# Ledger of designs, part 47: VHH binders against h2kzm9r124to488

Target 1, 365 residues: h2kzm9r124to488
Amino acid sequence: RFTIDTSRAKSNQYVVSLCSKKIGIIEYPDGRSDKQPCDVYWHNVVLSDMNKIVTSPQSRVNKFPGMTELAKKISLTHSISSMQKLFPDEYAFYPNSWFLPAHLADFHAFYRKAQALGKTEMWFIVKPDEGAQGTGIYLINSPNQIRNVDQRQLVQEYVADPLLMNDKLKFDFRVYGVIKSINPLSIYVAREGMARFCTEKYEKPDSSNFKNLYAHLTNYSLNKANEAYVHSNTLQDQTRGSKRLLSTVFHQLESRGVKTKRLWHDIKLILVKTTLAMLPEIMLHYEHHFYDSTGPQCFQIMGFDVMIREDGTPILLEVNAAPSLTADHIVPHPGRTLLEGGQRVRSIVDEVIKIPLVRDTLLLV
Key: E = the ipSAE of ESMFold2; O = the ipSAE of OpenDDE; V2 = 0.75 times the mean of E and O plus 0.25 times the DockQ between their complexes.

## First folded at step 13 (VHH; framework vhh_6fv0_2)

Design y2 (at its last look DockQ between E and O 0.07; V2 from the best seeds 0.00; counts 0 for: pae E 16.1 > 2, placed apart)
Fold by ESMFold2, look of step 13:
Structure y2 (fold): chain B 365 residues (1-365), chain A 124 residues (1-124)
Amino acid sequence: as target 1 above (365 residues)
Amino acid sequence: QVQLQESGGGLVQPGGSLRLSCAASGFTFSSYDMYWVRQAPEKGLEWVSWIDSSGGETYYKDSVEGRFTVSRDNAKNTLYLQMNSLKPEDAAQYYCARVTEYGGSWVSKPYDYRGQGTQVTVSS
């Protein structure tokens, strides 16, 4: 009988347990007392001691060692930029990026070349390095506006031309991918995903609203990171919620002339190409982590955040190595934060997305 | 351990004024940009104002610009928000927040610590 250890699934345990019951997998929510390995180990995050927990080469674990670090913006950008140099057309889905201070001259040269070609409206987002305490993300429209030129930081082209719905709200898609294996590489893309909308109408950057864009970026980030903020109470309510089904938004895009079949194909290729760009580092971290033993077969559910330009082309914004798989939202008590506790509320949108995702992932094993 | 403690909220009539304070401890306050954010019932967090680590630059949400003033006293490790000409729309729980580094995502959380907040109520 097929077995799963969910003792380290944390907040994701509910969905994994539900799916395990439905397909007949024997669950060990507290781990096995008989010291025998399970067939699958389900962790909520990439654990640094994975090699002590999952020791059987016959077992599978739902995380690759080191993936959290590999999916972070700096590491991800480094991996994709390397592929952009070799295959610029194939990797055009990722914004142009520069690592400062090392690439400061290259950034200036890019900016001057674009100005010579007549581009007058170029915006960039600056992300200070993890060690640059007290400096947050900000927007610039010229290299001279970088606050701390000598500090390590990432400069990236800002997508200032997002496709908007009639409500003029900026949105992105959360697309789920499953890396089933890396030799051979096997990647599955979930049929359903999530569209996340800003709470404020989008305004394109210009000199008249430059300072206010800092506030808009902050509000978008705050509300996107707060996944419990706005719930659709039914599937019929999706045109008003901040969190909607990808399929609903795709239908709306199709009615507005967007070629959604091509768009979906291109999004799937983004997931594959991104994984290919990360693959050498994934393999190195696996070999390092399991260097004196044959390790388990790793698989992993990944979240890919994709934005659509006005012309219908998709852009990769970020990769999440441990996307939330919860189907219930915890809503804070009045006047309190989620960290202080709250009430559990069902999320139909999350259930439609995440239950099939986890079920099908378990069947792939 | 990082601590942020807001105070100064209360009940005022429309057109009234309040001054919020945020006492910071457990970190080098003068090294961090700071936010004021607010949350009304059934709404998400909303950015209100920002001030850089030195206090030399400030930004405000359009709906409060001209009415609210953010300031800081780095010697006292204290952040302030002077709120004038208060409107019913300004009623919310107000939090001060410390800016965080963005290590993994463009649009993840812009802060890593905030207090429990102070309530501002505007009614007649």
Scores: ipSAE 0.000, ipTM 0.262, lowest interface PAE 16.1, mean pLDDT 77
Fold by OpenDDE, look of step 13:
Structure y2 (fold): chain B 365 residues (1-365), chain A 124 residues (1-124)
Amino acid sequence: as target 1 above (365 residues)
Amino acid sequence: QVQLQESGGGLVQPGGSLRLSCAASGFTFSSYDMYWVRQAPEKGLEWVSWIDSSGGETYYKDSVEGRFTVSRDNAKNTLYLQMNSLKPEDAAQYYCARVTEYGGSWVSKPYDYRGQGTQVTVSS
């Protein structure tokens, strides 16, 4: 029988265990005491000692060495920018980006040029490369508004023309992809994904509303703190929730005349192209990590955050090397903030997405 | 009930050292990655450090890299932060935090739980 080590699965353990049981995989939640290799190792994070834990070349591990770092904002931008230079039309799905402090001058130059061309209403989003929630994402419409130019951070063109539905809430898609292998490159895209909605109605950024992050940022971590956040308890209710199934939203878009088949095709291409952009670094890290032996086969579930422009074109916002595989969310206690504690509540939307995703991933590898 | 209690803060001179501790209870401590975050006056919550559930992996904010060391004792359900060469800009309320959702950017991670914090003051 197929075996899986979940001793380091941690937060992913529940879903992985559930799926393993469903498909008949023997799970070792504490690792194998007999020191025999498992067929699959499931890790919650990329570990520096992965090469010491996964020693059999016949084994598979659900993480690529270095992927966590590669998926960071600045690293991702580097990878994609390299491809943009070679294939500008093919990689137009990634907004113009500058990483500070290195590209500060370039950003200024860009801004000046844009102004000269009459583009006076450009907005940019400033994202720290590393940080905690609420620590520093903000919008600017001039380089002079950067709070700290010496800090590592990403400046990116703000998507000010998002596709909106009747509710006027800005939303993006979390699309899941599985990198099965890198040589040859093999990527699978999950059919079901997540739509994340803002909790405040979108208005084009201006001096009066640019601080309202609930209207401009789709991040779950941010919006869940808003009282206007709508938790869905059933699949029926999720159609109006702050978190919806991708398929639900696609259906809603179809009703508006959006060509969803084409959109989905374009989104898949973004996943492939983005992975291709990252591939050289992935290979490099793999070789470096397993330099003294034949390494195991790595695979990885990736999350891609994609926003749709008003004209129907998809834009890549972010890549997640370790998308959450938890199937619950925390609801704050009455009168308290989430930071003060809460109770875990089942998320039906997450279950519908993540359980099949993990199951199918295990079947794939 | 998940509980986190920070301690070890205080007043130090620039260049001084402090060791923060965080006592965890109400959950399986060894199963969770832990974080240190801080909040200075009139500033937002700032990520400082991450340590994985096993203690085998650690990450630091660039500004504290080389000066701060995060560690944990899973047997004692305790998280530590050794802070050396403290600077005035390090002055803040420090919190240990736990998240239940993994992935995404560090900025987008939800800190589901944190303690009351411990105050670190750096002054000559």
Scores: ipSAE 0.000, ipTM 0.194, lowest interface PAE 15.5, mean pLDDT 90
ESMFold2 (binder alone), look of step 13: mean pLDDT 79; pTM 0.796

Design y3 (at its last look DockQ between E and O 0.11; V2 from the best seeds 0.00; counts 0 for: pae O 17.2 > 2, placed apart)
Fold by OpenDDE, look of step 13:
Structure y3 (fold): chain B 365 residues (1-365), chain A 124 residues (1-124)
Amino acid sequence: as target 1 above (365 residues)
Amino acid sequence: QVQLQESGGGLVQPGGSLRLSCAASGFTFSSYDMYWVRQAPEKGLEWVSWIDSSGGETYYKDSVEGRFTVSRDNAKNTLYLQMNSLKPEDAAQYYCARVTELGGDYVSKPYDYRGQGTQVTVSS
């Protein structure tokens, strides 16, 4: 019988345990006391001692060594930029990007050239490399507006032409991919994903609205704090929620005449191409981490944030090496902020997405 | 000690107007961007307006755009919010707020420094 160690699953433990039970896997939430290897080890994060915990080459672990770092903004950009140099047309799905402070001069040069060509309404997004949940992100329309040029940051062209529906809310997709193996490369894309909506109507950035991140950033962690955020309690009401099923939004897009089959195909290609760009470093990290023995088989659930341009072309925004697998959210108590405490509430959208995702991943490996 | 004191709240009918004021002390007011935030009953704290340190740039929540006007008098260390065409959904406790670090943005919640707030009620 298949066994799984969830002693390090932490926030993932609930969903993993639930799925394990459903499919008949024997779970060891505290690890195996008999010191025998499990078939699968599920870790919440990439751990530096993974090679000491997962010692059997027949075992599988749900994290690639170094993936967390590799998926960070600057590292990801490095990987993709390398491919863009070789295949510029194939990798046009990733916006032009600059690393601060190293590429500050290049960024200035780019800006000057653009201005000379009459492109006077360009906007850029500045992202801290280690920032999560939208923290420290801001928009600029000139290099001189960078707050701290000495800090390690990513500057990227801002997507100012998002596809909008009738509600005029900017949105992106969290698409889930499972890297089953890297040799050979095997990637599976989850059929169901998430759409994240801004809480305020989108308008092209200008001097009066560029700091209103509720209109420009789609991050759940940011928008949930806005009073305008719409929590859904049922699958019926999620159609108008701030968080929707990908399939729901695709259906909505189809009703508007969008070619969703082609769109989905293009999104899948982005996942594959992005993973390919990362593959050399993934392999390197794996070899270095398991240098003293034959390493286990690694697999990993990845999150890809994709935005759709008004012309229907998808663009990659971010890669997450450890997407949240929690199926609840915290709602503030009446009259209080989230920081002051709240109650856990079931997220039907998250459940519909993440439970099958984890289940199918376990069945896959 | 950083201190913020809001005033000017009250009861108004829909379509009415209020002007909120915030007296700031204990820091160099002219060096900091300032915010108006509000909290309605059973709702979380929400951002309403932002004004930069110089007063040259102002930003608004979509729902208040065109109705609310933020301004500041750096010589008087005072922040203002003119609220016109008030709606029932505008009813809330309004706070003047400042971030801890210079150059911070409203994404850095909670707003580190806030006053006690002033209550705005909109009722027919």
Scores: ipSAE 0.000, ipTM 0.199, lowest interface PAE 17.2, mean pLDDT 89
Fold by ESMFold2, look of step 13:
Structure y3 (fold): chain B 365 residues (1-365), chain A 124 residues (1-124)
Amino acid sequence: as target 1 above (365 residues)
Amino acid sequence: QVQLQESGGGLVQPGGSLRLSCAASGFTFSSYDMYWVRQAPEKGLEWVSWIDSSGGETYYKDSVEGRFTVSRDNAKNTLYLQMNSLKPEDAAQYYCARVTELGGDYVSKPYDYRGQGTQVTVSS
C-alpha cells in the first residue's frame, strides 16, 4: 500500500490529505509509530534536518536540501547569469543583472551601448547587500545614481514595458513546476496557474512620474504579499479579482492577438532552463546533505513568477522554493484588520489550481 | 534580533495632527532605508512614505504629500511620521518597516521586518 507522512506539511496538509484520500494513499498525519518508513514525506518547507527525518533510500521527499537558498534572488541570479554568458540568446528571459563592484565596468558598458542604440529612458533597481550603508532598494536611470559603488550590491534591469490588460493593471503569472528527479532530470509544468494583478493602474516610468512609479512598485509588492487583500471566490469574478486563473488570462491574451501557444511553450522553457541553471548547486547540496548514506529521492513543487512584455515575451521575475499549496485564506473580520485576526474562507481559484497540482504530483512520484 | 515599535497613534479630529514614532533595535538603524505603511479596515496595505538611510531623501504617496513628513534621528534609532491636516481617509493602523536588502524587478518583498503598528483614528 502507498503511504504518505504529512506530519510536517503544516498549512499545506489539507490539500495533500484530500488528494491522498482520493487516490487511496494511506496518510500518517502524525507520523508512523511503527518505525516503518513512508513512501512519501510531504514537508511545507526545506528542513535543515531532513537527513534525520527521511532516512530510507526507497522514500521520496517533496523538497531538495538547500533549495530555499538556491532559489533566493542572489543565488538564482548568479546561476542564470553564468548561463547567460554561455548562451545569451537562450537565457534572455531574465533581466540583465550586475554584481557590483565587480561588474561596474560591464554595467557602464551596457548603459553606453543601450544609449548608442537610441534608448533614452532606462530604469534599474539597485539592491544593496545586507549590512552595507544605504541597504534599501531604490530605482535609478543612470549609473551615476548608484549611492555606494564600492559596496557589494545587485543592479538589475527594471522591466518597464509590461503587457497590460483592459484595466491597465500590471500582472504576473505564478506557474508551478514539478521537479520529479534530477538524475535523470525530469521536470513537469502544471497546466493551470495563477495570474496576480496590481490594485492600481500601471504607468510607464519617466522623469516626470518617478515618485508615482516608486509608490506603485512598492504598493504592488506589498499587496502581492497580502494574500487576503483582494479575494476572488467565484469563476465569474475572473475579470475583476486580483487573483485570476492563468487559463482565463491566456484566453484574453489570445483574443488580443498574442500567440498563446508559443507563449506557453516559452514559459515552459523558462522553467526548464532555470532548473538547468540551478542544477549543479542542487546536486552539490544533495550530496553534501546525504554525505554518509544513500538519501531519499527528492522531488519538489516550485513556483515561478513570470511577467509578459508588451511584445508577448515572457520574463522570469522570481522563483519560490516552497509556494503555498493552501486552498483557503484568512480574511479579516468585518471592520477589523487582518492583523487583528480573521476567518478562514475557501478559495475556488486556489482549489482549481492546487488540488490537481498536488494530485498529479502524487501520481507522478 | 530586529525589533520595531511604533507609538504615537490615537484619536484626532479632522484637520488635526499626530506624530508617530518608531523605535528600532537589534540592527544598525543608520544603514537601512525605512518605510511607513498603513492598513485601513478591509483594505490592503498601502505604502505611505520612504526615507533613505541618511534621511536626505524622502518619497510620499500622492494623497499624503504636503501633509505628512517622514524623518529619522539615527543617533536615537528612531523614525518619525508627522501627520498634519488629517482626514477620515487617513484612519488606519500605521507600521514602520525596514526596507528589504534585496528584491526583484518588482519589489516582491519590499521590507523584511515590520512592527506591530499603532492605530490612528479620525472622527467620521
Scores: ipSAE 0.000, ipTM 0.263, lowest interface PAE 16.4, mean pLDDT 77
ESMFold2 (binder alone), look of step 13: mean pLDDT 81; pTM 0.817

Design y4 (at its last look DockQ between E and O 0.02; V2 from the best seeds 0.00; counts 0 for: pae E 19.7 > 2, unsure alone 64.9 < 65, placed apart)
Fold by ESMFold2, look of step 13:
Structure y4 (fold): chain B 365 residues (1-365), chain A 124 residues (1-124)
Amino acid sequence: as target 1 above (365 residues)
Amino acid sequence: QVQLQESGGGLVQPGGSLRLSCAASGFTFSSYDMYWVRQAPEKGLEWVSWIDSSGGETYYKDSVEGRFTVSRDNAKNTLYLQMNSLKPEDAAQYYCARVTEYGGEYVSHPYDYRGQGTQVTVSS
């Protein structure tokens, strides 16, 4: 009796279809021909015409209108920075950020105060507005190194002290949160997540390697300029190739003396506090998009990228409004390229994370 | 219950050959892709070769390509690894593993290995 429209799920359709079958949901992978609404609509991304596709107020859709824009680095940082001004201790999990040119004096003051307090090595990442400058992101260790100071750009503390595993690889956690509703706010955090490891040893910024890191960051941001929705993922290192279970890495951290229950609690709070910071804009976009009083109930799976400092404290790096829910990859046949064909190979790490995530999300509806 | 039992290891001189076997039981062997993996004391678990469920496709870690041949006999539920031109760096405990079923139990590795393994030692 419970129905789901997966006609706009794209690459995620396989996992959603599998979970729908397991729990007895009637799926319409090509849309419903009888013109009746489904109980759930599963979209792969936030669609700008969602209000034309999901027309019944009794239906539920797995995306909030406008969330793609709200989760982008600039918008996310604006939302969290506003909360940092009101509740600085509660929002210390996000790096300090400045929107230039408006906050240029504030950035200089921060730098001078930090030096007076004894900080000798500070690094910052600069993200220019492509419309104003057309240049990529880069690292600085002094406010005087900002290029084109009159142009709109974002400056953010660069976390140069990540916790490394014994293999000396930098990693972050992808933690999945489900926003079930926003009035009242109901957020669920998946018990399992992904740890993403760089394929190269971590190189801490210093005066000798500054330009090498700069060239890589600049080329990465330029190459991604044409993929508009992927812009919020430009902080992710393109050398990430190794996927491990969050639970596996937590066991390794616990064996090294990290207080993993406290860490997990703090990570869950990051997800909640981030959503609270975004909430006014989420509500505004919902009301604008469904400007009648009877829009559908939205829910959404969000990806949160969290890094751990050397001292064991978590920080938020990024939010992804449409994390991939795929559980397989295509391996090229021996002696052939992937373009000449390949076979579908299961990703056990992705299955362990994403099948329960989607199953539990559907049960929450 | 799923069982995998490795055999055929031993001591050989460099340039020698060994043939490893893996006897499988407790599951439909012909439905699974299989791996050979190995572990040396100084290193973690390392994959060596892969073979699809039919035996029609294989591939190998670069360091063993051209020297090792993986094969299977689905009628006998047995996986094989022919190792030729053995080198000191090939010395390890060798295990066979199956690729976990789609939607299977939670595991921390892409390989489901269960046997004691078989030791390969290469001496001058």
Scores: ipSAE 0.000, ipTM 0.116, lowest interface PAE 19.7, mean pLDDT 76
Fold by OpenDDE, look of step 13:
Structure y4 (fold): chain B 365 residues (1-365), chain A 124 residues (1-124)
Amino acid sequence: as target 1 above (365 residues)
Amino acid sequence: QVQLQESGGGLVQPGGSLRLSCAASGFTFSSYDMYWVRQAPEKGLEWVSWIDSSGGETYYKDSVEGRFTVSRDNAKNTLYLQMNSLKPEDAAQYYCARVTEYGGEYVSHPYDYRGQGTQVTVSS
């Protein structure tokens, strides 16, 4: 009885279509020809004409206007920094950050102070605002090493004390949250998530290894290029893969004496607090986008990248407003290059995560 | 449309040198990290080298470290790979590659953008 328009779902279409079928939603992959509204509109990205496509206030859309921009590094930092000023202890989960060029002087001041206090081996990570998944990222241990101070970019304290397991590979968690509504605020956290592992053993950054991003950055898009990347084909072998289930890694951590219940609680709080920090801007963008009409109900799946420090405290690294819902990868045909021909192979780890996530999201709205 | 075109491959003797080039178009070249990858017969794609968007950071596969040099000219939208002291095991189809970024959405397929490649053969 319920209908979903997936004409703009693009890369999300496979998983959304699959889930729709599973739960009995009628899908319109090309939109409705009869021009009747669908109950749900699924978009892979926020488009400027969304208010022209989704016109019924009874409809739901899986994107908040402006969320893509708001989740970007500098915008996110603005939101969180505002809350840090008011609640410094509550928002300590976000590393000290400076957005350039505006905060360049502040960054220098911070660095000088740190040096004066004997902290001479601090490292920072420089992230372009428009960059994603490792693109344009580099490490520095002095403000003078910033390549272009005039460009919009984020400088953050580098987490140099990550929690490591026996394999000594740095890892983070992709935790998924669903913003069901903003008025009132309703957030659901997926029980299953993703652990992303570096492909090179972690060593504390120094002048000799800081260029080895395979040891320092956990991004899948980066590490998949390394021959050391381990693709898993089964749930059994994913325990040692470069991509693992969050639940698997939590189990592994428990075996090492980590208090995983507390950790998970703290991670959930990070999701809530981060969303709260973003909420004023979300509301503003919504009102602006639907200024001349009653807008639809928006919901959105969000990805939160969280790293665990050696002391067990979680740190927020990044927010993704459009986490990938792809559940396969391409492998070359035998004896051929990917360009000559490949086949799509299911990613069991991604399927276990993303199919229930999308399914449950559709059931929530 | 994003386009990458590799050139400069050929036949060389062991110990020889080649310089590969990659012409990029259809995107802001200077905004993206670039990769060199290669694929030998009956083998999968393997990572060879990485260079950041500015060209200030480079990293290499251990087996090519000291022999290969990646560079880029952002003004010319061109990526380079200088290969010295070539070995038989270096023989492969070489590709320049870029990851995909679509408004915050990412495709999980390896090296979403790459050219047709250029063949490097090392034989005495």
Scores: ipSAE 0.000, ipTM 0.213, lowest interface PAE 14.9, mean pLDDT 89
ESMFold2 (binder alone), look of step 13: mean pLDDT 78; pTM 0.782

